# VH-VL binders against q89xp2: the designs that were tried, part 38

Target 1, 226 residues: q89xp2
Amino acid sequence: MTSPCKHGDRPPGRHDLVFVSPAGWRAMLDARDDLAADSLLARWPKMRWPTIRRRALPHEATGVALGLPLPPSAGKKRVALLVEIDHVASVARPPSLQQARAYAPRNWWPTLDRLDGLALRHSVDARVYGSLAWQSLTGLDYVTGRSDLDVLFEFRSETDIDRFVADVAAIETSAPMRLDGELMSADGAAVNWREVHGGASELLVKSIERVVLLDRHQFISGATGS
Key: E = the ipSAE of ESMFold2; O = the ipSAE of OpenDDE; V2 = 0.75 times the mean of E and O plus 0.25 times the DockQ between their complexes.

## First folded at step 11 (VH-VL; framework fv_polzastobart)

Design j2 (at its last look DockQ between E and O 0.70; V2 from the best seeds 0.71)
Fold by ESMFold2, look of step 11:
Structure j2 (fold): chain C 226 residues (1-226), chain A 118 residues (1-118), chain B 107 residues (1-107)
Amino acid sequence: as target 1 above (226 residues)
Amino acid sequence: QITLKESGPTLVKPTQTLTLTCTFSGFSLSTSGMGVSWIRQPPGKALEWLASIDWDDYKYNNPSLKSRLTVTKDTSKNQVVLTMTNMDPVDTATYYCAREYYWDFDYWGQGTLVTVSS
Amino acid sequence: DIQMTQSPSSLSTSVGDRVTITCRASQSISSWLAWYQQKPGKAPKLLIYDASSLQSGVASRFSGSGSGTDFTFTISSLQPEDVATYFCQQYNSYPLTFGQGTKLEIK
């Protein structure tokens, strides 16, 4: 048997999956009548599907802010959840491209295979988030004919970022979907891949705690061992 | 109070089909998170989960017995029915039904002993 | 399937003693675990759920602890009415599985 997802060495970031403990689910069900009122929300704890980390709202001074992204059939909403830190059972990385492939539309498969090959060549860890990720995690219909492919590219200090994003752009030219993606450093800070490919001198850097503008060289050099 | 009660035959012959009914009161199987499960206990042995049926008709069967088990419900009668085919003397056990609120078994019936013998 | 192993298989102690029973899962079950008490000829009674939460109406001398693979059930001061067999049960994954039981007697 494959081992369960292990808790990471870092606190949960923007794209990390969070599995809630049974005590955490019971506490939320007791506090939130809306969870039992929706058929899909009521099923979620029973399926033990994960949640996603989100930024805390101003009144959420303590606890871990989580989101539950619903599929289009349920109105494509993100339900806000708040749990105590001791109710976080485990944290997992998003699904890999390889894991998600079987859940993607067939016409996406060549693009996924090319991205997987590219990631291997550059020693980049490529994972999915967004609609394909949730489709692969739940089996529910998240991907539509208008969906983007949302890819998280976790690069290393040795990664030639400029060549990598150029190759990503080349793959997109023949893709059946728009490729939306982020380059993520080991610290969990991320930027949109198109900003890097487009040559922007300042990048919009996103983390779980804040969104800031950084100089292009600060982001790239900081991600490689600062 | 919440109660569950098992009913059905006490004695069956090998190869016969067992049908047990769980009749309950004090809760509704239409309530989100509610389920009813069947668990058996051979004399002097550990408990063995057999099958569950949830408020939204989702069903679980023990894979070691899957082809032999059918579980159904009638929410209006507060009943859950277990059918188990091709009974064998090894299936001699006390059969319980239990309420499953999301996961654990918080209320149990008193059980019914089913003996499988020629 | 997740196997649940209890220790000891039987135990004989005196009224007022502290009783400790352990349960080990063959793989991690986080805190998806319950403890039951079963008296002869009766159905199990839920005592502890989610590894450490006391069921309503259960005496405070009963407690549970642990997460992952190793779990402990404790009776802080044994009473005559506590003579029973005790079972752990995991509800992390289907099939749901039970420990083999620990028979508790008074000397």
Scores: ipSAE 0.539, ipTM 0.793, lowest interface PAE 2.0, mean pLDDT 89
Fold by OpenDDE, look of step 11:
Structure j2 (fold): chain C 226 residues (1-226), chain A 118 residues (1-118), chain B 107 residues (1-107)
Amino acid sequence: as target 1 above (226 residues)
Amino acid sequence: QITLKESGPTLVKPTQTLTLTCTFSGFSLSTSGMGVSWIRQPPGKALEWLASIDWDDYKYNNPSLKSRLTVTKDTSKNQVVLTMTNMDPVDTATYYCAREYYWDFDYWGQGTLVTVSS
Amino acid sequence: DIQMTQSPSSLSTSVGDRVTITCRASQSISSWLAWYQQKPGKAPKLLIYDASSLQSGVASRFSGSGSGTDFTFTISSLQPEDVATYFCQQYNSYPLTFGQGTKLEIK
């Protein structure tokens, strides 16, 4: 398990795992009968499983917007949660490729290892989100035969992005799954790696605050306007 | 009103198996988030958690005693049963069952003193 | 296992005094902590849950605070009926563990 950051160290960003306090969970369960009645949702805090930081919905009340994806066996429902900042107990980054490896199908292992090696070569911090991440976090069956591997690539200013995504694409050619994921800049703004690889002049940039189209160069240079 | 009551033998010989039953009322183990736990307390000593069972039949045992403990529930009878094998005089304690609503023990039985002696 | 260490192990105070008991966890337990009161020959009674929430029906002179590893239980004005042993308990992770207890007496 990734060591959680203590409360107050940093605000949770997009894709961050958020551990909610017992009081926070109690408040949510008491406020929403639909949550309290769901066995798996009741199980979630009991198992001390995290939520994921999401963008706030339009006109959503003030608070920390969180998401909780249920596994396919539970209908693949995405639960939207909102908690007060004081109920954020700790924040953690998504699992690393290495951490998630043991929970992945064995035929995924070569791809995971290649991606891990690639990330290291390029000084990119690679983490997993999506089905594999939740499978690793909960031990529940999230990964199916149709699941993508979702990877978050945190790059730096010195990273050769074009070369990096080309290498990612090369790895995908022999992968048993589709490689999805995002390139994330230091400020937390992220784009789909395929958009970058496709050579688009404008990129759909997602941050915790907004979704915007930005010039490719602006995004890569870190000028995301945040 | 929520109540819990422990029942079973108060005297057990060494190496024998202890079986305790917790009978409760005022709540149901079919309710999500509900659980029942067993806790013991040797005379004059601290509390020790033994095992828990929840609404979905998940069982949690203290690893130090895992091989000796079994917990089961009968939701229809509002009963939880604890079985502990190979009892030793060191296991002499007051045994409690308690309700877990969410995570804390908000209601307790009165406890039953179990003495392990030859 | 998470070790819970209470301080002090025992104390004797006067009626009306402020009483403070501390509980330290061997690792962070966030606010997954409860405080119990146990009178002689009786089962423990929940006083505080989630580190600082007062259980229904419990007197307001009882309070809890803290998060992470360090927690405090307070009686603002000690009453004769408060003579008991007090326990902290973590439910952050299994196995669930209790402090060794603090025996509170009146001088």
Scores: ipSAE 0.882, ipTM 0.945, lowest interface PAE 0.5, mean pLDDT 95
ESMFold2 (binder alone), look of step 11: mean pLDDT 92; pTM 0.936

Design j3 (at its last look DockQ between E and O 0.74; V2 from the best seeds 0.00; counts 0 for: pae E 2.1 > 2)
Fold by OpenDDE, look of step 11:
Structure j3 (fold): chain C 226 residues (1-226), chain A 118 residues (1-118), chain B 107 residues (1-107)
Amino acid sequence: as target 1 above (226 residues)
Amino acid sequence: QITLKESGPTLVKPTQTLTLTCTFSGFSLSTSGMGVSWIRQPPGKALEWLASIDWDDYKYNNPSLKSRLTVTKDTSKNQVVLTMTNMDPVDTATYYCAREDYWDFDYWGQGTLVTVSS
Amino acid sequence: DIQMTQSPSSLSTSVGDRVTITCRASQSISSWLAWYQQKPGKAPKLLIYDASSLQSGVASRFSGSGSGTDFTFTISSLQPEDVATYFCQQYNYYPLTFGQGTKLEIK
């Protein structure tokens, strides 16, 4: 289980796990008649499973925008929820590679271990999101034979990004799955690692507030304007 | 109106198996989110959660008693059955079934006193 | 297991008095806490859920507050019919656990 941060410690950012209070769950689900018959939605609060922080849509009311992905067995539906800030009980980072390892297919283990070692060498904080993360969080079957490994690499100003992504690419060559993921700066802005590895001068930068094209150097230097 | 009622033996000998039935009305275990729990209370003591079963036939047992507890449901009869093996005098208690919400219990049966004695 | 410690274990007050009972969890349970009233020979009755939500049909003199580890149950003006044992219950972790109870009497 991920260590939660108490309410008020920090606002939930993109990819953060958000644990919602029981009152919050009641409020969210009561407002959504379309979800009333969904077995997993009913189970979610009972199991104290988290949601994921997402960008708010332009038409959404004030609140904390949350996402809830259902597993493939349930149609792989992505449920969009909105909760009042007062009903955010706690926030946690996505699970680490180490935390998620036990829930991954065994043939993934060598790749996970190599990535973990790489992250450690480069002082990068590596965490998982996507199917493996939710599998680890819920125990439900999210990972399939077609699943990618989604990794969030939180880098620092001193990180050699070019070398790091090159090493990630090298690991992928022997991996049984595709390696997807994002490089995340300290301010929460993130870019697909493949874009960086491709040598693009402009990068599609995603944050909780916006999606923008930024100069590669600006992103790497942390000058994302957020 | 939501009601629950416990039924079964009120006297059990040591080492015997206790079987209790909870019959309920006003709700269905076919409805998503619904569940029924068993809770017991020794005379003059605190409440202890025993086991639960939900709409999707998920079963939850108190780890301290897991090996002794079995819970099943018959949705068509609106019944939940609890079995507890190897009863001991220490298991003497009032046994309740209750409807679950988010694992809070909003409706309770009246309870049935089960005495374990030789 | 999560330990729920209630305080006090017993109290005797007068009609009309404000009554306060506390419940402390051994670790944070967010607001996944309920309060029950149990009269002698009767099943527990849910009064408060989600730490502060009043159950339907329950008198407004009952209230709950708190989050994390420390919770408070309050009767604003004690009535004769409120003589009972009160229990807190956490439902954030398995197994579900209850406090030891607070016996409330009238002087």
Scores: ipSAE 0.896, ipTM 0.954, lowest interface PAE 0.5, mean pLDDT 95
Fold by ESMFold2, look of step 11:
Structure j3 (fold): chain C 226 residues (1-226), chain A 118 residues (1-118), chain B 107 residues (1-107)
Amino acid sequence: as target 1 above (226 residues)
Amino acid sequence: QITLKESGPTLVKPTQTLTLTCTFSGFSLSTSGMGVSWIRQPPGKALEWLASIDWDDYKYNNPSLKSRLTVTKDTSKNQVVLTMTNMDPVDTATYYCAREDYWDFDYWGQGTLVTVSS
Amino acid sequence: DIQMTQSPSSLSTSVGDRVTITCRASQSISSWLAWYQQKPGKAPKLLIYDASSLQSGVASRFSGSGSGTDFTFTISSLQPEDVATYFCQQYNYYPLTFGQGTKLEIK
């Protein structure tokens, strides 16, 4: 089965934002004591904040597997949700790097600006996930002094991936945070940028459906698209 | 058995501050997801949302009136209080309080007409 | 702010007729929309929530449909007790906003 997709040219990825309909939230609140009783978790339906796509567990045979990443102050990192497909109101890409910049700590701004410039030079679409993404989506405090910068780099058929990751590594040497990022194909398959930079001949490729080990050639060739 | 009732003055002079109290029963504003809102309706005109306060003291004010509105609650008394400063004759309206169970206004008070005139 | 535009402003029709009222949002509100009935001198009464769900105790002749920007409220067979003003209200974005109302009369 497949998840709903906005009118766009790529399938939904595992980092996609999913907005739940009011009927979907009512159904979950009726079924889930932990959602209904928890003051912080109640803010999600109240504010109509999105959720994040996650990989389904085997016992979640029907529906769309979602998560609510909680801020560090709540002690929990992620709350699992499961909704029926007809309760998905819309799906959106993660926030762009440019959209998220205003919500980042000021000492991150030079690194974000360099990454944005790099992405432009290489025709790469740069988006954020993780703590900065959720800080930008909710206004809650997710980013700490120990937070990584989590970036999705969607590359194009003409992108020189090896040169791109070398430039990312150069930016990280002066960054105030660890840069944790994924290279994502137009088809939604992704690898960690460090595996590519490190010269690994085989890469751990992640998609919404599975995690597989592919050789570098196979990922680059298959991830370019048609 | 859910009820809400508005109380306060029905006649106010221009520039005065209006204070309205919503007293409710049959639900608790401490329950996650619960909120109480103030909505007004000038005679013969559309409803206008003014302000809301949630179970966790999160507050929403209509931006067009934000500097004039204060909403507070006392959960021990089942009350929500609206304060609106610098009243003007254009503020003459029926003022309602209503319950939100997350989003929609499912229970309303009977409303109280507040007339602003000199 | 989301502008909610209702049509028509008033409507006069016969008992037993089908009544249709429309509501348009200035931008998408998904299905975060309610319909209210208000009789003179009374508080509004919630009829439809989430665009199409009937509130408990509301007669089945009332229905709602739509998503996004265009919404429809229908009374399948008008009854004398349905004479009232009807409002749509969006609750996807703050500030919460109402349509200007449709006054329904029997001719």
Scores: ipSAE 0.536, ipTM 0.794, lowest interface PAE 2.1, mean pLDDT 88
ESMFold2 (binder alone), look of step 11: mean pLDDT 92; pTM 0.935

Design j4 (at its last look DockQ between E and O 0.69; V2 from the best seeds 0.72)
Fold by ESMFold2, look of step 11:
Structure j4 (fold): chain C 226 residues (1-226), chain A 118 residues (1-118), chain B 107 residues (1-107)
Amino acid sequence: as target 1 above (226 residues)
Amino acid sequence: QITLKESGPTLVKPTQTLTLTCTFSGFSLSTSGMGVSWIRQPPGKALEWLASIDWDDYKYNNPSLKSRLTVTKDTSKNQVVLTMTNMDPVDTATYYCAREDYWDFDYWGQGTLVTVSS
Amino acid sequence: DIQMTQSPSSLSTSVGDRVTITCRASQSISSWLAWYQQKPGKAPKLLIYDASSLQSGVASRFSGSGSGTDFTFTISSLQPEDVATYFCQQYNSYPWTFGQGTKLEIK
């Protein structure tokens, strides 16, 4: 699979892929016996696969907090990494729905096609994270019969969010999997799509920097609450 | 301490199958991160990577030659074997095996010239 | 496939001169690049890895620089034993690919 394509430029945010430089990988392999000794973990530097950003813990003030999401056969856990800023070689957006399609189970394809069409009609950028994203990036078996489809929907101020989520819910009624995912504003702040569809007046909004409560319309406008 | 050596026929007829063995010492293919690659070089030409096999028995083949290449290993004998089917005069080259420590080729065998002619 | 273009294809210069060889990748390869020396009838020898890191046991007159698509290999002061072909190799993504090489001669 080629590198994930950018739909458009935006600030780095949740679910962005981070590629580590060879110097960064060598430093981590030297410092972390668990990376060097574990056959699966050693695959990441070997294959030059990306990592993901994660929320830094309070004691991780220096460096960039990253994670390696492991497949279900390894317990579906995330290995925490911390790298120096100079060892971040590049950042890419998550795979698009279209890029990920070939790696999905065949019975998911009609749902992916309907979501792609919906996103196009609403001028929403639709990407995947979670199991389908990592299956498309690595070729390892992440998607199971019980997997959700995790979609990241970047919306614009013009987007009728209420109509969009209603249409997403309608697509889910015929889907072979549960649709899970996030609506993301242009500044990288995100909320669970079901919370919006459920009619909540206040939304739990997550960004790489913070978690805040915003009124529904504050989130839709893309402004941080204050 | 680390050495690799290629062995096998030096003359092969067109359509025959080439089998080359890389015998190495000073490292183990069971160590995470270790691999062995086969690379060839036609006389006076650029090097061309052919295939690799790593510590976890993952195999990588050059897509341009994928249907012709098989790579296997015997960790107990410190050997990696390349099989290349349907040889033809354009395949005349020096064939090398090389160790990859995750990525780069840090140790190479001396190479063996394989000539394909009738 | 990522194509690696080297220049010049050959170079003739004097002992003590500074030598510069360039390598350009058809796509960004970050710093996933190595430089090799190959003397006639011999196997390649790794000199530089990760674009700029000197391999153990390699003389300090050899160096590399660059990132992305443009890379430079330098011999600060050419020695008689440096007569060889030099080539780059990317290891950003499979298949691994090599430059065509630069034949270095002494006048």
Scores: ipSAE 0.558, ipTM 0.797, lowest interface PAE 2.0, mean pLDDT 88
Fold by OpenDDE, look of step 11:
Structure j4 (fold): chain C 226 residues (1-226), chain A 118 residues (1-118), chain B 107 residues (1-107)
Amino acid sequence: as target 1 above (226 residues)
Amino acid sequence: QITLKESGPTLVKPTQTLTLTCTFSGFSLSTSGMGVSWIRQPPGKALEWLASIDWDDYKYNNPSLKSRLTVTKDTSKNQVVLTMTNMDPVDTATYYCAREDYWDFDYWGQGTLVTVSS
Amino acid sequence: DIQMTQSPSSLSTSVGDRVTITCRASQSISSWLAWYQQKPGKAPKLLIYDASSLQSGVASRFSGSGSGTDFTFTISSLQPEDVATYFCQQYNSYPWTFGQGTKLEIK
């Protein structure tokens, strides 16, 4: 299990796991019949599984926008939730490669280990999101034969990003799955690693606040304007 | 009105198996969020959670007693049954069943004192 | 297992007094905490859930506060009928565990 941060330590950012308080869950359950009507949605608060921080929808009410992905067996439905800030019990980062490894298919292990080693060499914090992350968090079957490995690479100002993504691409050549993921700067802005590897001058930068096209150099230097 | 009632033997010999039944009314164990737990309390001591079963037939047992505990439900009869094997005098306690509203125990049975003695 | 430690183990106060009982968890349990009242020979009664929510039908003189590891149960003005043992319980993680109890008496 991921070590949660206490409420108030930091605001939840994009990809952060958000644990909702019992009062928060009760409030949502009272307000939304669809949650109680779905077996897994009803199970979610019982199991105290986390949600994921998402960008707010246009015209969405004030609050903390959360997402809840159901597994493929449940139709891969994504449920949008909104909670008051006071109902955020704790926030955690996505699980590390090491934490998620035990929940991954065995044929994924060599790739996970190589990525972990790469991240360490480059002083990059690598975490998983997507199907593998949720599989590790819930124990439910999220990973299928068509699943990608989604990795969040939190880089630093001193990180050689070009070399790093080249090495990621090299690892993918022998991987049994597609490697997807994002490079995330210290301010929480993130870009698909493939865009960076492709040498694009402009990058689609995603943050909790917005999606924008930024100059490659601006993004790498941390000048994302957030 | 929500009620729960424990029934079963009040005297058990050492090494024997205890079987307790919780009969409840006023709610259904088919309703999402509903569960029934067993809690015991030795005389003059603290409460100890034993096991739980919920609306979706998920079962939770106290790891310290896991090998000895079995919990089942009959939703149609509004009953939950607890079995505890290899009873010992240390297991002498008042045994309660309680309703879980997802988590907290909002309604309790009156409890039944079970004495383990030769 | 999460250990719940209550303080004090017992107390004797006067009618009308403010009573404060504390419960400390061995690790963070957020607000997954309930308070129960148990009178002699009776089953526990839920008073407070989710650390601070008052159970329906419970007198307003009862309250709870806290989050994380430290929680407080309060009776604003003690009444004779409040003589009982009080327990905290965490339901953050299995196994669910109770405090050892606080026996409350009137002088």
Scores: ipSAE 0.893, ipTM 0.954, lowest interface PAE 0.5, mean pLDDT 95
ESMFold2 (binder alone), look of step 11: mean pLDDT 92; pTM 0.934

Design j5 (at its last look DockQ between E and O 0.85; V2 from the best seeds 0.00; counts 0 for: pae E 2.4 > 2)
Fold by OpenDDE, look of step 11:
Structure j5 (fold): chain C 226 residues (1-226), chain A 118 residues (1-118), chain B 107 residues (1-107)
Amino acid sequence: as target 1 above (226 residues)
Amino acid sequence: QITLKESGPTLVKPTQTLTLTCTFSGFSLSTSGMGVSWIRQPPGKALEWLASIDWDDYKYYNPSLKSRLTVTKDTSKNQVVLTMTNMDPVDTATYYCAREDYWDFDYWGQGTLVTVSS
Amino acid sequence: DIQMTQSPSSLSTSVGDRVTITCRASQSISSWLAWYQQKPGKAPKLLIYDASSLQSGVASRFSGSGSGTDFTFTISSLQPEDVATYFCQQYNSYPLTFGQGTKLEIK
């Protein structure tokens, strides 16, 4: 398991795992009858499973917006949660490719290993989100025959982004699954790697604060306006 | 009103199996978030958690005693049963059942003293 | 296993005094901690849950604080009826574990 950051070390960013305090869970479950009655949702804090940091919706009250995806067996429902900042117990990054590997289908292993090697060569921090991440975190069945591999590639200013995404695309050609994922800059702004690979002049950039179209060069250079 | 009550033998011989029943009222073990735990306390000593069972029949055991412990529930009877095999004089203790409201033990039985002696 | 260490093991104070008991976990348990009061011959009684939440019906002179590894239980003004042994308990992870207890007496 990824070592959680202590409370107060940093605010949770997009894709971060958020561990909620018992008081926070109690408050959330008590406030939502629909959640309290759900067996799996009750199980979640009992198993000390994390939530995921999401962007806040425009109508949401002040707090930390969290998401909780249920597995396909539970209808693949995405539960939207809101918790007070004081109830954030700890924050962690998503699982690494290496951490998630053991929980992936065996036929995924070659692709995971190639991506891990690629990330290492390019000094990119690669982590998983989506179905594989939750499967690794919970042990529940999230990955299906139609599941994509969702990877978060945290790149640096010196990273050759064009070459990197080309190499990712090359790996996908032999992969048993679709490779989805995002390129994330140091400031937390992220774009779909396919948009970058497609050569678009403008990119849909997602951050915890907003979704905006930015010039490709601006994004790559780190000038995201945050 | 929420109540729990332990029942079973108060005297057990060494190597025998202890069976304790927790009968409770005022709540249902079918309710999400509910659980029942067994905790024991040797005379004058600290509390030791033994096992837990929850609304979804998940079972948790103290690893040090796992091989000797079994916990089951009958939701329709509002009962939880603990079995502990190969009892030894060191297992002499007051045994409690307690309700888990989400996580903490908010209601306890009065406890039953179980003495293991030849 | 997470070890819970209470301090002190015993104390004797006067009526009206402020009492402080500490509990230290061998690793971080966030706020997954409860405090119990146990009187002689009785079952433990929950006083504080989630490190700082007061159980319903419990006197306001009882309080808890802390997170991570260090926790504090406080009685603001000791009353005669507070003579008991107090236990902390972590429920961050299994196995659930208790502190060794603090025996509180009145001088």
Scores: ipSAE 0.880, ipTM 0.945, lowest interface PAE 0.5, mean pLDDT 95
Fold by ESMFold2, look of step 11:
Order: sequence, then structure tokens, then C-alpha cells
Structure j5 (fold): chain C 226 residues (1-226), chain A 118 residues (1-118), chain B 107 residues (1-107)
Amino acid sequence: as target 1 above (226 residues)
Amino acid sequence: QITLKESGPTLVKPTQTLTLTCTFSGFSLSTSGMGVSWIRQPPGKALEWLASIDWDDYKYYNPSLKSRLTVTKDTSKNQVVLTMTNMDPVDTATYYCAREDYWDFDYWGQGTLVTVSS
Amino acid sequence: DIQMTQSPSSLSTSVGDRVTITCRASQSISSWLAWYQQKPGKAPKLLIYDASSLQSGVASRFSGSGSGTDFTFTISSLQPEDVATYFCQQYNSYPLTFGQGTKLEIK
């Protein structure tokens, strides 16, 4: 699936997968009766599945705030975790479209293939998050008949973003699902692709640390909140 | 006090099926995170993991032996059973069961030597 | 499969000496590694888990270190009761695999 990196290769950012060390899991299981007692939650440390970075709560001044998204059958809850930085074993990118394809419903395959081709033509790194990502990472049933396809498009300064999102919109017209997704700059700041396609003059730019409004040109030019 | 004990035949003939039972006490396989594993050691050789079964009845098999192995549990009797088909003299080894607390083997049975000989 | 290569295969040294055994994984295993002691005719005994954590009831002269692919097991001052074979074992991924062992003897 994903190609995990050892701890310290780059700082954890928005959408990064975080693998917790055995010491980190033992510490959490010792401290959290709810985690230790739940059969599904116990599967995470057993299988060494990753977690996801989240924004810290106010009382979480130290450590790394992580989330554990449960499948729909478990109520769609995201379990909050907090680990010491020394217990982060590695950080990895979300699954690529290619890696996730085999785990998608078969009627999604043509859309995934077209998105792969588009991303390649524009030199954009396309990855998945959300239900398809977690289905591919765990093998558990996350994708439902109502699921969106959630795609991260990591673009470069030279990318013609307006042409790119127009082509994404064209692909969606024949897709069996709603395409939801984000355009992400090299520093990990992201905006919803529909805001860009819809011509909004100001974009809601999200990063792991903050949410800001930027002028459309500022974001497309590769700057995030300076 | 946590204990595990292996039981079953100590001598089998080539092609026969080996069935070993691990009987344990002091913990429950219904507890989240718990598992029982089978490991073997030929005389004077390295340990080789064979199979594991965990609290949710997930089963894990050594891929090189998977077609020959079956592991099952009876949590009400605190037992785990290993079945290994088509025994060969190369399978002569001491067979251990061990408790798996998520990952590592913290408690082991005494082991039982199984000799495969014509 | 992740292969575990252990060195040396045997070692003979004196009471009170420092003993060092190494284990190398064929792929990164983070810190998902244990060390076991096995005396003749006995089952293995877990000494170190998570590469460096001492198991309950194990003497403090035993220690472990390392992460990734290279791991070290140390006995700070060898005692007569430490004569045994020592194994590393990875639990990063299935199949779970063991090193070939290091037989430790006293001169």
C-alpha cells in the first residue's frame, strides 16, 4: 500500500498517515480503558494500521494529535489519540490512486483511470483520502453507495490549475460518484477543487495549523499565508 | 499465574496428520489484544513461527506452510488446536504454544517434541 | 519475508565481561523487535521487547537498543547463569521471524 517513511524525513502535515511505535501503542492501551476494551479499536495496534494527523484540542499542548477513523459499521466515529513525538515511528503519504484502485468498486475504475491519466499529463501527484483510502489501508468496509471519491491533487508552481480543474470537472460528468477533493501546495496547504473551478475570488485554505482566506491568485501562485 | 501446555502425540509417521492442543490458564482469548501462537524448533535449529489465532478469531499462517496448517480455538475450554497435514521427517521439532500480547511472545508452554519417523 | 541475521553465531567470554550481540533486519522494522534467552531443554524467555524495553522480572544487566534495521543486545556484566542461546525476533509484519541465535558460553 503506501510507502511509509521513517520518522524525521519530513514534518507531518495535513493528510499524512502516521504510524505509531509499539511503545506508543502500549502507552495508549495502558492509559485508555476505552481503547483497550474495544475489540475493533484493539485491531489497530494488532495490525499496525496507520493513524491520521488532526488539529490538536486546546488541552493537547504537547504531543502529536492523531485520529483513528472508524468504518460506517462502527458508527462513523473518529477516535482521538494523543502520542508523544518520540512514539511516532514513521510518516507516509496517503495511498496513490494506483494503490487504491483494486479496493474500489469496479464501476469506479474508469474514473480512477481517467484521473490517473490526467494527473500524469499535468505532473500532479494524485492520492486518495476518506473512505477509499481507509478501505485500501485496512481492508474494512468504508466505501458505501453514498461515498464520494476523495482525491488529493498535489500541484506544482508550473501547473495550469484552471485547466486541471476544468478537466477534473469533465471527468466527473460521467463518474458514478461525486468527486470531492483538494488541491494541495508543496507546503501542505489545501483548498477544495470545486472552489477553484467555481471561480471563487477568495479560497478557504486549510493546513494542519490553521484555516485562512487567501485571494485566488495568492494560493495558485504557491503562497500560503506567508 | 499464566500457563500454557502442549499436548498431543510425540511420534507420528510420514504422511500422517499431527494434531496438537494448547491448554492455557490465567488469561482469556476473548480479551482484546490476546492471541496464541504455535512455534516450532528442530533440534539445534532456529525457531520457526507456524500460526497464530487472536481474540476475534483472525488466523495467521506461515505462508510456506499455509496449505498444511489449520489453527482453531475454543475459548470456553481455553484451548487452541493446531493441525498440520502430510508430516515429513523434516518436521521433527519441539512444538511450543505461546501467548501473544498483541505482538511478542511473553509466555510459553514447556514444548512437546514431535518425532516424524517411519 | 523479513530475514533476521544475527552475529556472532557463538561467543565465549569471562564472567564480568560485557557481551554484545547484533541483529540486522532485511527491511526496516522500526522498533518492533524482541530478544529471547533460551537455556538447553527449556522454552525461550522474553528479555527485551520493543527493541529496548526490559521485560518484568528480568535483571537490569540486560539491555537492548536500535531501530530500523540494526539492533544490539547487551549484557553489561556477564553472570554464570547467563549461559544460554539468545535470539532476536521481529514482529513488524507476518510471517514473524527469528534470528538464528547466538550461543553464549563462559571461558
Scores: ipSAE 0.522, ipTM 0.795, lowest interface PAE 2.4, mean pLDDT 89
ESMFold2 (binder alone), look of step 11: mean pLDDT 92; pTM 0.937

